# VH-VL binders against q8ixk2r445to577, part 148

Target 1, 133 residues: q8ixk2r445to577
Amino acid sequence: FFGMLQNKGLTDYCFDYNPPDENQIVGHQVILYLCHGMGQNQFFEYTSQKEIRYNTHQPEGCIAVEAGMDTLIMHLCEETAPENQKFILQEDGSLFHEQSKKCVQAARKESSDSFVPLLRDCTNSDHQKWFFK
Short names: E, the ipSAE of ESMFold2; O, the ipSAE of OpenDDE; V2, 0.75 times the mean of E and O plus 0.25 times the DockQ between their complexes.

## First folded at step 6 (VH-VL)

Design j52 (framework fv_recaticimab; at its last look DockQ between E and O 0.05; V2 from the best seeds 0.00; counts 0 for: pae E 10.7 > 2, placed apart)
Fold by ESMFold2, look of step 6:
Structure j52 (fold): chain C 133 residues (1-133), chain A 120 residues (1-120), chain B 112 residues (1-112)
Amino acid sequence: as target 1 above (133 residues)
Amino acid sequence: QVQLVQSGAEVKKPGASVKVSCKASGYTFTSYGMHWVRQAPGQGLEWMGWISAYSGNTKYHQNFQDRVTMTRDTSISTAYMELSRLRSDDTAVYYCARDKYYGSGYFDYWGQGTTVTVSS
Amino acid sequence: DIVMSQSPSSLSASVGDRVTITCQSSQSVLYSYNNKNYLAWYQQKPGKSPKLLIYWASTRESGVPDRFSGSGSGTDFTLTISSLQPEDFATYYCQQYYSTRTFGQGTKLEIK
């Protein structure tokens, strides 16, 4: 799948990535922002290797979750996807992170009005449901 | 316990090359990036670049782009840095350093350092 | 590259003293999306490799004594040692990892 990765529960919010340095896209956090499709910050690809790729940059970025963390961080894509970059987008819309055994949830960032995707114990909440477009 | 063990000191003439090894143990080598940082006598620390231990993809600082090659051998959990066309101002201690998280850019474990002396 | 400037370049202090070291970046290292400062502090003793003390400006690395603390945001950062111990006499470096990786020139902390 390719396009804007939207949250079902947090209506009209999409994955968004805008690194501060075009040449250093690694290590920054993915956020949620109002879906707009302007510019290239909201276009991602879900691959057959179970990666979520940021396709507006070469070399391509892949979303990862670092050991012991719950935040989604940009890494370089690898020829074979590392375990911390593997997500299963299930038929019910849940986005399961294989290594941690947790699901991606839309959450409000503590002490702010911004929203971020975070790993949480899997539930049936619409805030853990995602779809492209 | 995480450990990075580097090859021994080198003395080189200008124009030569040096290849420093960094053997990792105590963690999954292919899940991290390896960085190289040098420190000239009386100077601070200078980042040279990094390599993904899994894929071998590299990113070099522009000052070293033309002369540095970073490689790894996953079968022995070892990273390498080769610096060619050495000059006297390449005299430094060269460190390998593991980023704390893949691509994070700050380093929780460092090798012991390899002294490279370039003199005629 | 983002230039990191430390102050002072050296200082002398006694065991038990409170010490502060400052670090200024030529550009903000605060990433507004995640509200994190991409700033680390290292300790280096003579003949030894650097040791990570602080990352994200204020997060203490595991095993680092609580007398070490980091503060600041944007372009201005401080490392504080609340009560110096004999093992704390070393050179301290700040480092940004916002865009490429650059280090301050170091602050040498000597026994008075």
Scores: ipSAE 0.008, ipTM 0.598, lowest interface PAE 10.7, mean pLDDT 88
Fold by OpenDDE, look of step 6:
Structure j52 (fold): chain C 133 residues (1-133), chain A 120 residues (1-120), chain B 112 residues (1-112)
Amino acid sequence: as target 1 above (133 residues)
Amino acid sequence: QVQLVQSGAEVKKPGASVKVSCKASGYTFTSYGMHWVRQAPGQGLEWMGWISAYSGNTKYHQNFQDRVTMTRDTSISTAYMELSRLRSDDTAVYYCARDKYYGSGYFDYWGQGTTVTVSS
Amino acid sequence: DIVMSQSPSSLSASVGDRVTITCQSSQSVLYSYNNKNYLAWYQQKPGKSPKLLIYWASTRESGVPDRFSGSGSGTDFTLTISSLQPEDFATYYCQQYYSTRTFGQGTKLEIK
């Protein structure tokens, strides 16, 4: 799968990544923003290694969950995907993180000013449903 | 109607700081990014950086990384650009410019510009 | 940074003339994923803010007359005014938004 990764419950919101330094793309948090279908910030690839790749830049980035965290952070992709970078996009639209055994949910930060994907206990909420568009 | 209205002209001494405001109206402020572009007298356009009105995240051009601070107040739909340690070659018209789309990097609406003059 | 080079820096023309301005990028601004060129054109009149004319190299902004057209791909781009009108005398800038944002030095179009 390739393209915008859109949330079902939080209508018209997509994965978005826009690092401050275009030459250093790792270490920042993936957020949610209105789907616009333009530019490079909202295009991701789900690979056979169960990675969610940010492949609009070189070197390519892969979404990872750091130890003790519930946020999605961009790391460099590796030849062999590390455990913290493995996700399963289920047929029902749930995005499951294998290492944490949690699902990716569209959530509001404590600040009402932004939305982010966060790891949460898996539910049947549409806010945990995702699809590529 | 989309409008970007900037603060008035500034005259500063070298070493001082200047903070320019850009008030947005006619659209959902938090749905777009805001860029800052400056133009020295008789010169071309220079991109300074970007702020997401939604998240407050910023991206500055490397040439300004250590001197520029971009912020926004969503309650009044206003973006701010502060430039510190001013020098004479910072004399320019400073523009705020809205992304056509979030993160697009090309700009469909511009403020009227703010003239900043740095002189001893 | 991607360097944008415009040609000519200035030119004189008459109303009704066909005018061509070129812009060259130091590296390609074509994105293979969507096959789009991350290139825009702006018009700026003295004492005024820039006005968006063209984006994605060839798409006209709403309200822009059809006498303005953009073409090109990769590193070489052209802005064409098919029949120059009195209100078209201004300075024109190309801008890439592929990596950071950089502008050409500008082309001043003056009345002959």
Scores: ipSAE 0.011, ipTM 0.627, lowest interface PAE 9.3, mean pLDDT 91
ESMFold2 (binder alone), look of step 6: mean pLDDT 94; pTM 0.958

Design s41 (framework fv_retifanlimab; at its last look DockQ between E and O 0.08; V2 from the best seeds 0.00; counts 0 for: pae E 8.3 > 2, placed apart)
Fold by OpenDDE, look of step 6:
Structure s41 (fold): chain C 133 residues (1-133), chain A 121 residues (1-121), chain B 111 residues (1-111)
Amino acid sequence: as target 1 above (133 residues)
Amino acid sequence: QVQLVQSGAEVKKPGASVKVSCKASGYTFTSYWMNWVRQAPGQGLEWIGVIHPSDSETWLDQKFKDRVTITVDKSTSTAYMELSSLRSEDTAVYYCTREGKYYSRYAMDYWGQGTLVTVSS
Amino acid sequence: EIVLTQSPATLSLSPGERATLSCRASQSVSYYGISFMNWFQQKPGQPPKLLIHDASNRATGVPSRFSGSGSGTDFTLTISSLEPEDFAVYFCQQSYSTPYTFGGGTKVEIK
């Protein structure tokens, strides 16, 4: 699966990553933004290694969850996907993070009009449903 | 104005298949989810599935996963729902419904007139 | 799936009276202050008509006598003063999670 990773519950919002330095793409948080289908900031790939890859830049980035965090942070992809980079995109649309046993949920960023994907307990909410477009 | 016009009533035998159409007009067909909902005589409403016309992303209720196929024809702005292996309990009025966008959420705001599918031996 | 239970099954009232319809969800359908509960009106031989979305917002063209309230698991549709055209079946529906589900309906009939 590849393309825009769009949320069902939060209408017309997609995974979005726009690092300030294209030559240093890791270490920043993945956010949600209106799906626009333009540029390279909203193109992701779900791989057989259960990675969510940001492969529009080299070296390629993979979404990871750091210890004790609930945010999605871009790391470098590795030859063997580390445990904190493994996700399961299930048939029901839920995006499950294996290590934390939590689901990726579209959430409102506190005190802002912005949205971010966050790890939350799995509740079957449509805000936890995702699909590639 | 938004309109959803469905195909006419169907009478089928058990084991047969039926394909209901829903022609949309008055809005950008590829920008809104299209749901299918059915209602058995004198009963409540049952959600079947949903499709996004832009790329045909489809989600179905698990109850129908093996028997229902939802498709679209973008060139004619028409959605289709095909139900196979029909049984008597599939007798119902089938509705297509547009899932409109409201403040970053969805609501089924427009409905087709319904298509009666009768399954009887 | 989320089960919605409506009560009463039948409500017999006269024109001009206040109607109060209940819908209870098996789990919360609220998130970040929004309740993903909708109400529909259905008359014989017609498709459902959207009345209320997101618990308390009237759909376009819906008279002010219709109002929705509630959060979490308990929701109410109120018709402040019944008009003759309001006698129909009313369904609640949750859009919190697929599969979308509907209540069993409340029939508002003339007394």
Scores: ipSAE 0.544, ipTM 0.874, lowest interface PAE 1.1, mean pLDDT 94
Fold by ESMFold2, look of step 6:
Structure s41 (fold): chain C 133 residues (1-133), chain A 121 residues (1-121), chain B 111 residues (1-111)
Amino acid sequence: as target 1 above (133 residues)
Amino acid sequence: QVQLVQSGAEVKKPGASVKVSCKASGYTFTSYWMNWVRQAPGQGLEWIGVIHPSDSETWLDQKFKDRVTITVDKSTSTAYMELSSLRSEDTAVYYCTREGKYYSRYAMDYWGQGTLVTVSS
Amino acid sequence: EIVLTQSPATLSLSPGERATLSCRASQSVSYYGISFMNWFQQKPGQPPKLLIHDASNRATGVPSRFSGSGSGTDFTLTISSLEPEDFAVYFCQQSYSTPYTFGGGTKVEIK
């Protein structure tokens, strides 16, 4: 799948990656923002290796979760996807992180009108449902 | 028709707690953020916080964080706001208001009738 | 938090006149051309009523004499020709960042 990865519960919010320096794409947090399709910040690819790739820049970035953390951070993609970069997009729309056994949920960021994807215990919440458009 | 019906007026003493209810009807309760906003007599509007009923994800204004609890009961489509350690400056009309969806954005489109909470010594 | 300053505090006008209400944010409430500013009308003894969302979009059932404009930090609500039912208090509200905040209000009253 390729396109804007949207949240069902937080209507018209998409994965968004806006690093302060386009030449330093590693180590910054993925956010959620209003889907707009302008520029390259909101286009991701879900690969056969179960990666969520930010492939509008070379070298390509892959979303990862560092051990013990709940935030989604950009890492460089590797030839074989590391365990912390594997996400299963299930038929019910849940986005399951294999290593942590948790699901990606849209959450409101504390002091701004932005939202972030975070790992949480899996539930049936619409905030844990995702689709490409 | 979307309707938000709040519990009746309350008179409280300083130091007490109050719990205001807001029963929603006419829409899918679990699909929309529910806000709480208050208005002191003759004053402007002050946002307290917001909850999404589907998973109880909650955000509060920092000045209320230690005193306010916002909850929902999905089975009755009812939101609750509890404010503790009441002070005289908490005297206000308390509103629930849902965030309607406008394509890619949200706005407070339906409001409850308001609940007057009076805190007096 | 984002402070919204409305001016004037009071407009004294007659029916048929044009009302212009200003709202200034302490920082930009716009992102990629989208402005997170809403306008509400409130009459005595009633809850607020949404008039304008996202700076310029009229809510359902709001008459065309109401219009909103602005971006960044400066926003305007215009009532092109006041009707008797338009005499009320008007609030701006930002949804750019929590805590959401409201302006202090502009009272539009009969001259």
Scores: ipSAE 0.007, ipTM 0.645, lowest interface PAE 8.3, mean pLDDT 88
ESMFold2 (binder alone), look of step 6: mean pLDDT 93; pTM 0.949

Design s42 (framework fv_retifanlimab; at its last look DockQ between E and O 0.05; V2 from the best seeds 0.00; counts 0 for: pae O 10.2 > 2, placed apart)
Fold by OpenDDE, look of step 6:
Order: C-alpha cells, then sequence, then structure tokens
Structure s42 (fold): chain C 133 residues (1-133), chain A 121 residues (1-121), chain B 111 residues (1-111)
C-alpha cells in the first residue's frame, strides 16, 4: 500500500512529513495535514516489513516510536526493521504499533489548531482508522 | 518510587457529587495513562475510564459518560475523577491506577490505596 | 464490551497444591500474536496487584510459581505450589479495547 495515508474520523487529514532539511530527514515528528499530495510530503508506503516508509528521499525514512514517546518520529529505515518501526495496518483500518501495543490515533495537538498522529489505547474510533488514498 | 496517593473517604447523599483526587509521584506523570476503577463492597472491579495526562485525551465507559468527568492537573501531577448524580449503587472503593504509556508497563502496574465513597440517605 | 468469565468462583486448596484458574473472554483478546490479558491478585483491604500481563509475562517481583498462558479467548493462571500468602482473590482483565473489563474473580481459599 502506498500514497496518502488518510484518517477516517478526522476527515481530509493525512500523514504529513516535511523535514526542514532535505538531506536530514530524520528526527522530526510526523504530523497531520489536509490531504493534498503535493510536494511528496504526504507520500508513504506500508511495506511487507511492516514499515511505514517515507521513500521520497534517499536514504529512506521509516516512522518509528521512540522510547517513552507517543508521537511518530522519522528514523532511517534499516535492513532489518527494528521493533519500534513495526506497524500493522488491518483491514478495518486500524494502525497498530506492535511494540507499544497501541493504535495510531488522529489527535488535536494541545493548545493548537494542528493535528498529529498519536499512540493511544486501541478503540473502534474512526480517528484510529486509516486508509491509503 | 512510584506512588499514587488518593484523597480520603467520602460520604455523600444521593444526587450529590464527589470528586476524588489521585496524586502521582515517582514517575513522569504525562508518560502514563491514568485509569479509574471502582469496586463495590464484596464485588468485582469495574473500569470507569482513562485519561492521558499529556493532552487530557479521555475515554469513558458508556455507563458513566453522562456522570463522570476525569481531569488532570499536570502542575501537581494529580488526576481527578468526579462522579455526579450519586446513587446508592455508586458506593464503592474508587481506585486510580497507572497504565504504562510506551516502552514501560503495558498494564495497570501501580494502584492508589483506594477511596471509599459511600452514598446513603 | 468484552465479557470475561472466570472459573471456578471459589477454589479451595491446601498449601503446596497446584492452583489452576480460568478466564474466558466473549471474544478474542489477541491481536497479531499479542494477548491483552492481565491477571491481578487482591487481598482484603488492598488494591489489586498486577501479577501477569500480556497473558504470560510476570510483573516485576512476582514469584516464579505464578504463570500465565493462553490466547484468543481462553486464558489460565497457574500457581504451581500455593504459599500461604497466595490465598486471595484473582481477577483477569482485558486491555484489548476500551472499555476495559474484569472477570468476576476467583477466590483461592485455604481448605
Amino acid sequence: as target 1 above (133 residues)
Amino acid sequence: QVQLVQSGAEVKKPGASVKVSCKASGYTFTSYWMNWVRQAPGQGLEWIGVIHPSDSDTWLDQKFKDRVTITVDKSTSTAYMELSSLRSEDTAVYYCTREGKYYSSYAMDYWGQGTLVTVSS
Amino acid sequence: EIVLTQSPATLSLSPGERATLSCRASQSVSYYGISFMNWFQQKPGQPPKLLIHDASNRATGVPSRFSGSGSGTDFTLTISSLEPEDFAVYFCQQSYSTPYTFGGGTKVEIK
């Protein structure tokens, strides 16, 4: 699966990553933004290695969850996907992070009008449902 | 060491409200979910709801959605559970319990000492 | 909600005996190899104490005589050899999805 990763509950919002330096793509947080597909900032791929890849740059980035965090941070992809980069995208749209045992939920950033994907307890909320478009 | 210290016992009349506090210490308050669970005398455990202190994201059992409010004060690392329109069947020991965020515990590993709320006319 | 049924309601045993407690879920609480079932021990006047998480992992400080097993809908807590301090009520709890739910408990009492 590849393309824009769109949230069902937070209508018209997609995974978005725009690193400040095109040559340093790691270390920043993946956010949610209106789906537009421009600039390759919203193009992701779910791989057979259970990675969510940001593959518009070389080296390729993979979404990871750092210890103690609930945000999605871009790391470099590795030959063998580390545990903190493994996600399961189910048929029902739930996006499950294996290591944390949490689901990715579209959430409003505190005291902000911006949105971010955050790890939360798994529910049947549409805000935890995602699909590639 | 991790500690969850709850407020003292409450005695309320039917129709009143009660607000139980849970002060957390010994860990990063915003890195763990805070659940509320109650237990009526001689009965089992009943989950009420959970809050994520970092952004106050809250999930409640539908049974309590109209009567329970869960909040946190990050400045004091304290979680609160307010139950309104009290009835006799709300008589129970109320517990706060920490649930690991990520890369920590994946279960309710620490519990408060419990707060007895008695509702009687 | 997911209903958890524990059996037996009461288990009368002597110290040194093996205790086997069952917890059955109304639907699967396993998710791609992870079973979101936890076990708690509770003694009178005390809050529950976590024993097992994720079906088979002992919590910190929990003696090796406690073990958990199972997947899907059927789970078991085993106490290989009961110690005097093990006589208590045991609850299973699913963290598969909200609302979280607990079993009705099994009381392990001394014969």
Scores: ipSAE 0.006, ipTM 0.619, lowest interface PAE 10.2, mean pLDDT 90
Fold by ESMFold2, look of step 6:
Parts: sequence; C-alpha cells; structure tokens
Structure s42 (fold): chain C 133 residues (1-133), chain A 121 residues (1-121), chain B 111 residues (1-111)
Amino acid sequence: as target 1 above (133 residues)
Amino acid sequence: QVQLVQSGAEVKKPGASVKVSCKASGYTFTSYWMNWVRQAPGQGLEWIGVIHPSDSDTWLDQKFKDRVTITVDKSTSTAYMELSSLRSEDTAVYYCTREGKYYSSYAMDYWGQGTLVTVSS
Amino acid sequence: EIVLTQSPATLSLSPGERATLSCRASQSVSYYGISFMNWFQQKPGQPPKLLIHDASNRATGVPSRFSGSGSGTDFTLTISSLEPEDFAVYFCQQSYSTPYTFGGGTKVEIK
C-alpha cells in the first residue's frame, strides 16, 4: 500500500514525519497531523516485509519502536527488516507491532493538544484502526 | 444542531458528592473529546478534565485527580462528572464542552448551559 | 502548568473604537508553526462563546471585526470597531498541554 495512513477514530489525521533537519531523518518521532496530501511528509509505503517506509526521500526511513518505548521513531531501513520495524496491518484495520505485541493507537500527547501514534494494549477502538488513502 | 444539555442545579453540604450529567445530540458522540470546566461566581474559568468517549481516555487536572471522576455512557450519549468531598470553594457553574475538530487542532466550540452546584453548610 | 496573563484587566472604550487585548503565556504554546491559543467571549449568565481558534482563525459566524494574531508566548485579540454587543469579558485559553488553562480575562466596557 502507498499513500496517507489515516486514523479511523481521529478523523482526518494522518501519519506525518517532519524532522527538524530534513537531511537528518533518523531518531525523530512520527506524529499525527491533519491530512492534507500536500508535499511528501504524509506519504508512506507498507511493504511485503511489514515495514512502514518513508521512501519519498533518500535515504529511506522505516518506522521502528525502540526497546521499552511506546513511541514510533524513524530508523534507516535495512536490507532485512529488523523485528522492531515490523508491523502487521490487519484486515480489520488494526496495526499490530509484532515484537511488542501491542497495537498502534492515535493518542493525545501528554504535554500538548497534539496527537501521536503510540503503542497500547490492543482493543477494538477506532483509534487503533488505520487505512491507506 | 449540536446540543449539550446538562442536569439541573444542585445544593450540597460540605463532604458530599455531586454528579453532573451532559447529554449530547446532533453529532457523533464517540468522535469528539468532552471537557469539563467550572466557573466560580464572578471568577474566571478552571479546566477540570477531558475524556474521549470512544475508549474513555481521560486526562485530569492534578488538583482534582483524587476527587473527580469523569465517565461516559455511549448508549445514551451522556458524559458525567462526579466531584466528591465537596467544600464551599467548589461552589461554581460546571460546564461540559466539546472539542471541535479544526484544520490544525481542536477547540471548545459547543458548551452546555451550565449546572450551578452550591456547597453550603 | 502554563499560566496565561491577560492585559489590561479592563478596557473602557466607546463604540466605534479599536480594542486591543493581550494574552501572554508563561511558555510557548506553539508546535511546528501551529499555535494552540483560543479566544472566548462571555456575557453575564452565559457560557463562553468561541471567537478565535488556533490564534488567528475565526469561528463560524464570528464577525470579521474580530481578529487574532501572535505565536509562541504573545497573542493579541483585536476588535477593529466596537459594536454595542461587543462589551463583554474576553478570555484566552491554551490547548497546548493539559491542564488546559484560561487567562484571567479582559473586561471590555463602555466608557
């Protein structure tokens, strides 16, 4: 799949990646921002290796979760996808992180009225449902 | 038409609890954050907390954490705020207010009519 | 907790005059160019009414004489030419982080 990864419950919000220095794409957090489709910050590819790739820029980034963390962070893609970069986009729209056994949820950032994707225990919440457009 | 209709005024003694209801209509209740805000007579506004009805994700001002409970009933599209261990300083109008969705963020765009809670000996 | 300081506490003005209301935050309420500052009007016995969201965007049905500006820590509400119905209390409110907070208000009253 390729396109904007939208949340069902947090209507009109999409995965967005906007690192402070666009030449340094590693180590910054993925956020949720209003879907607009303008520019390339909101376009991702879901690959057969179960990666969520930020590949409209070079070098390609892959979304990862670092051990013990619940945030989604950009890493460089590797030839063989590391376990912490594997997400299963299920038929019901849930986005499951294999290594942690948790689901991606649209969540309010604790210190702001901004939103981020975070790992949470899997539920049937529409905030844990995602689709490409 | 979005409407938030709150329960009626209440008179309470110190140490009691109060539970205020807020019935929503005219929009998808489970898609919008619901805040509770109070205003003491002649005073400014004080935020109490917020809940997302879809999953009950709840954020409270720390000063109320041990005394306030915010809940929802999805089947009736109703939010509730319960404040316990009431003191005279809790005398205020209590509002529910919805966070509307806008291009870049959220804002409190619809407010209930308010519920006066009076705490006196 | 983010403290919002409004000034002046009271503006005494005549109809047709320009009102300029200030709100200063104790820390930035902006994130990636988006300012999480809202403005409300409140008349006695009524709930607050949303005027401006995201620092500068008028809410539905708000007259064009109301405008908002600012970013970071300094924000302004301007009423370009006061009408009789504009004499009220105005609050700023940040939605950047919980707990959400309100300014103390600016009362705009007839001179």
Scores: ipSAE 0.007, ipTM 0.629, lowest interface PAE 9.6, mean pLDDT 88
ESMFold2 (binder alone), look of step 6: mean pLDDT 93; pTM 0.952

Design s43 (framework fv_retifanlimab; at its last look DockQ between E and O 0.03; V2 from the best seeds 0.00; counts 0 for: pae E 14.8 > 2, placed apart)
Fold by OpenDDE, look of step 6:
Structure s43 (fold): chain C 133 residues (1-133), chain A 121 residues (1-121), chain B 111 residues (1-111)
Amino acid sequence: as target 1 above (133 residues)
Amino acid sequence: QVQLVQSGAEVKKPGASVKVSCKASGYTFTSYWMNWVRQAPGQGLEWIGVIHPSDSETWLDQKFKDRVTITVDKSTSTAYMELSSLRSEDTAVYYCTRDSKYYSSYAMDYWGQGTLVTVSS
Amino acid sequence: EIVLTQSPATLSLSPGERATLSCRASQSVSYYGISYMNWFQQKPGQPPKLLIHDASNRATGVPSRFSGSGSGTDFTLTISSLEPEDFAVYFCQQSYSTPYTFGGGTKVEIK
């Protein structure tokens, strides 16, 4: 699966990553933004290694969850996907993070009009449903 | 004008399969989710599943995961719902419904006229 | 799944009267200020017709006498003054989580 990773509950919002330096793409938080289908900021790939890969830049980035965090942060992809970069895109649309055993949920950023994907306890909420477009 | 036109009534035996069609017009078929909902006689409404016509992404109620297949034909703007291993309790009017986008949600704003599927020995 | 319970099952009223229909969800269907509850009207032999989306927004073409309110688990559809064409069955439906579910319906019948 590849393309825009869009949320069902938060209508027309997609995974978005726009690092301030295109030559240093790691270490920043993945956010949600209106799906526009233009540019490289909203193109992701779900790989056979269970990675959510940001492959529009070299070296390629992979979404990771750092210890004790509930945010999605871009790390470098590795030859063998580390445990904190493994996700399962399930048949019901949920995006499950294996290590934390939580689901990725579209959430409003505190004191902001912005939205971000956050790890939360798994529910059937459409805000935890994701699909590629 | 948005229209959803479904195939005609079906009469099936238990164990058989039925495939209902829903032809969409008046809008961009590949831009809107299409749901299937059924209603047994004199009963309430039951959601079956949903498909996005652009890439056939499909989500089903777990109740139907082993018996229902939802598909689309983009060339004809037609959605299909196939239900196998029919049983008497599958007797119902089956509806296709389009989801419209509203702010941060979806709502079923257009419905087909319904297709009666009768399962009887 | 989220269970929606509508009350009353039947509401007998006369034209011109106010109708108040209730829908209760087994769990909250609200998130960051949005309530994912919709209302439908259904007449015999017809598919449901969308009346209200997101708890309180009238769908296109829906008369102003229809209004929706509520949040969390409790929602209400109000018909301020019943017209003859308003006698029908009304369903609530949650779009918060899959599987999407409907209430059992309230039949508004003429007294």
Scores: ipSAE 0.721, ipTM 0.909, lowest interface PAE 0.8, mean pLDDT 95
Fold by ESMFold2, look of step 6:
Structure s43 (fold): chain C 133 residues (1-133), chain A 121 residues (1-121), chain B 111 residues (1-111)
Amino acid sequence: as target 1 above (133 residues)
Amino acid sequence: QVQLVQSGAEVKKPGASVKVSCKASGYTFTSYWMNWVRQAPGQGLEWIGVIHPSDSETWLDQKFKDRVTITVDKSTSTAYMELSSLRSEDTAVYYCTRDSKYYSSYAMDYWGQGTLVTVSS
Amino acid sequence: EIVLTQSPATLSLSPGERATLSCRASQSVSYYGISYMNWFQQKPGQPPKLLIHDASNRATGVPSRFSGSGSGTDFTLTISSLEPEDFAVYFCQQSYSTPYTFGGGTKVEIK
C-alpha cells in the first residue's frame, strides 16, 4: 500500500513526518496531522517486509520503536527489515508491532496540542484502527 | 545549498507580457511546492499562486487567474511565471519561493532574489 | 479570502527594548492543534526571510530573542531584546487556505 495512513477514531488525522532538517531524517517522532495529501509529509509505503516507509525523500526512513519505548521514531531503512521496524496491518485495521506485541493507537501528546501514534495494549478501539487512502 | 536564481529585471509597456524564470538548485525540485509572490514598491506582499513541479498541480489567486500562467520545466529545474495584459499596477518585484515540506504550516523557507518588473506608459 | 491585520503599523523602540507585534486573522487559521501562521522579516532591498513557522517555531538559524505565540485568530511576534540588525519590516502570513495572504506589515524602527 502507498498513501496516507489514516486513523478511524481520530477522524481526519494521518501519520505525518516533519523532520526539522531534510538531511537528517533519523531520530524524530512520527506525529498525527490533519490529512491533506500535500507536501509529501503524509505519504508512506507499507512494504512486503511489513515496514512503514517514508520514501518520498532520500534517504528512505522506516518507522521503528526502540526497546522499552512506546513512541514511533524514524530510522533508516535496511535491506532486511529489523524486528523493531515490522508492523502488521491486519484485516480489522489494527496495526500490530511484532516485537513489542502492542498495537498503534492515536493519542494526544501529554502537555501538548498535538496528536501522536503510540504503542498500547491491543484493544478493539477505533483509535487503534488504521487505513490507507 | 538551496538556491533560487531568478531572471533579470524587465521594463514593459502596458498590454505586454512578461515571463519570469526561477532556477532551483541544491534540492529535489520536484518534491516541493513553488510559490510566486510579488511586492509593489513600498507595499506589502501579495501571493500569486503555487505549483507542484511533479505533476504541475497549480493554485492561483483569483485576481490573477485570467492573466497568470505558472509552469515548470523539470529537466532544467526551472519554474516560470508569465503575466499578460500588463498594467501600471503590476509594477513590482516578483519572487519565487518554495514551501518547506518539513514544517506543518508549509512555510516559505527559501526565496529567490526577486525580479523587478516595471510597467510604464 | 483570509485577511490578516497587523498592528501597529510602526513601532519605534530603543535597543534592548521588547517589541510586540500583533497579527489578527479574519477567521481561524488553526486546525486540530496546528496554526498555519508564519512570520517573515524583510530588510530594504532583500527578499523576506522566514522567522517563525507554525505560529511559535523558530526557523533554522533564527536567534532565540524571536518568539511567536497565539492560535485561532490572534497571533503575536515578540523580540525580547532588540538588536540594531532587527530594524526591518515584519509580515505575518497564513498558509491555512489559498489564496495565501500576508499582513500589511509592521515596521520596527530603532530609535
Scores: ipSAE 0.000, ipTM 0.522, lowest interface PAE 14.8, mean pLDDT 87
ESMFold2 (binder alone), look of step 6: mean pLDDT 94; pTM 0.952

## First folded at step 8 (VH-VL)

Design a1 (framework fv_zigakibart)
Fold by ESMFold2-Fast, scan of step 8:
Parts: sequence; C-alpha cells; structure tokens
Structure a1 (fold): chain C 133 residues (1-133), chain A 120 residues (1-120), chain B 107 residues (1-107)
Amino acid sequence: as target 1 above (133 residues)
Amino acid sequence: QVQLVQSGAEVKKPGASVKVSCKASGYTFTGYAMHWVRQAPGQGLEWMGYINPYSGGTKYNEKFKGKATMTSDTSASTAYMELSSLRSDDTAVYYCARESYGSGYAFDIWGQGTTVTVSS
Amino acid sequence: DIVMTQSPSTLSASVGDRVTITCRASQDISNYLAWYQQKPGKAPKLLISAASTLQSGVPSRFSGSGSGTEFTLTISSLQPDDFATYFCQQYYSYPYTFGQGTKLEIK
C-alpha cells in the first residue's frame, strides 16, 4: 500500500516525518501531523516485509521501534527487515508490532506539544486503528 | 510574507447569514489547519473550530455546531466561515488563525479580523 | 470544558517594571498552553507556545513558565509597546479555551 497513514480515532492526523537535514534522514522521531496530501513528509509505503518505508529521499528510511522505548524512529532500511522494523497492519486497522506484542497508538506526550505514534497495549480503541489514504 | 487577509466589515439584519473569507498568502495553504476565533465587544476570545484545507475535515466547538459552517477553496487559498440565522448576540469580531507546525499547535499567524454587526 | 482563569484581570505598571501574569487551568493540561498579546483594534499576536517556547521575533524580555495547572508570563523590563491585553490559551483538549484576559495598563 502507498499513501498517507491516517489514524481512525485522531481523524485528521497522519504519520509524518520531517527530517531536520535532507542529507541525514535517520535517527529522529516519527510524529503525527494534520494530513495535508502534499506527499513528501507524509507519503509512506507498506511493504511485503511489513515495513513502513519513507521513500522521499535516498537512502530509503524505514520506521523502527526505538531500542528500549515505546517511540518510533526513522532508521535505514535493510535488505531483510529486522524485527524492530516489522509492523503487521491487521484487517481491523491495528498496527501490531510482533516483537513487543504491542500496538501503535496515536498519543500525546507530556514532554511534547505534538501527537506521536507510541507502542501501547493493544485495545479496540480507534486511536490504534490506521489506514492508508 | 506570510499573511491572512479577511473580508471587510458586515452589517446584517437578524435572520440573515454572513460569510467571512480569509485569504492566505506566502505559504502552502493546504499544509496548515485554519482556526476561527470569535471576540464579542469588550469580551475575551472564543474558539469556534478548525478546518483542514487539504481534507476539508472540520472540528467545531459544540456551541457553534449548526450555527457556523467552515469551508475552504484550495484554488483560491481561501477559508470561509458562514454564520446562519444571525441574532444580535452574534455581533463580534471574527478572526481566522493558522495553526503552527512543529511549534506546539498554537496560532502563529492571525487575520486582521472581520467585524460582524447584527442590528435591526 | 477546561476553564482558564487569569490573574490579575487588570495590572497597572510603569516602564521598566518586572511584571508577572498568571494563568490557571481547571485541570491538568501539561504544557499545552500559549500566550497572546492583543492591542486595541488589532488581532492577537502569539508570544509563547508550549508554555515556555518564545515565538521568533518576540523580544527576549518575554518569558513563560509552568506546567500542569499553573502558568506564568513574565515581562522582565516593561516597555511602552507592552501595554496591551494578554490572553492564555489551552490546546490540550477540545474545545480550545482562552483565559478572560489581563489588561496591562500604565500606572
């Protein structure tokens, strides 16, 4: 699938990646921002290896779970995806991270004035339901 | 130069409708949420809602549901806010304001305001 | 709805004074608070977002602090251009709400 990865519960918010340096696209946190349809920062590919790829620039970035954390960061894609970069987009829209047995949820952090995708215990909350648009 | 320019003052009779425009320039119109804020004479600020110009999606303050309608025209880079069935207590200055990106979702750019006066 | 209460409602001060305006939220809003300045007949101007982040182009004499339910806006050395009404705003929860305003006037 290709497109903007939108949250069902946080209705108008999409996965967004805005690297501070065009030549250094990895290592920063993935955020949620109002869906704008301009592609670029919000255009992702869901692959057969269960990766969420950021293909705006070369080299390609892949969303990964930050080591020891519940946050999602941008990492370099590998030829064979490591477990921390694999997300199962389920039929009900949940985005399941098998390695941690958690689901990606739209949430606010106290130390952040923005919404971010975080790993949380899986629930039926619409804030854990995602779809490509 | 990033700016929001609103339509001119309006004087309306009770029961009429009014449509306020807010023209954006100097930035990508569809990249930012547009909020509407009301200020009655001598009063504070009241949030009415927002529109996402890209999707057309809206979120209203419950107080303004059924009273205000927010729309946008991407080809004209213009947001609109229409009030229906005007009453004297709708007399206020109406502002459009852009939600900032990456700096806390606060309103970083404001229109100059449109005064709407409802009188018989 | 989250109620935002400012104190004082009116503050009289002299040029060169250090002034502090407070804003209290009826429930925890973390740091999702902005401060605006409004002069008569003009639109509000964003001064501070995320409780303490100064907007570009705003003089460094303005500062914000606080988290949770108690917030302050401080002007370290009041200038003639600073006499205006100041509003706090929470953007933690819909509907977004503003304080009633603090009018800063010449003593």
Scores: ipSAE 0.010, ipTM 0.644, lowest interface PAE 7.7, mean pLDDT 86

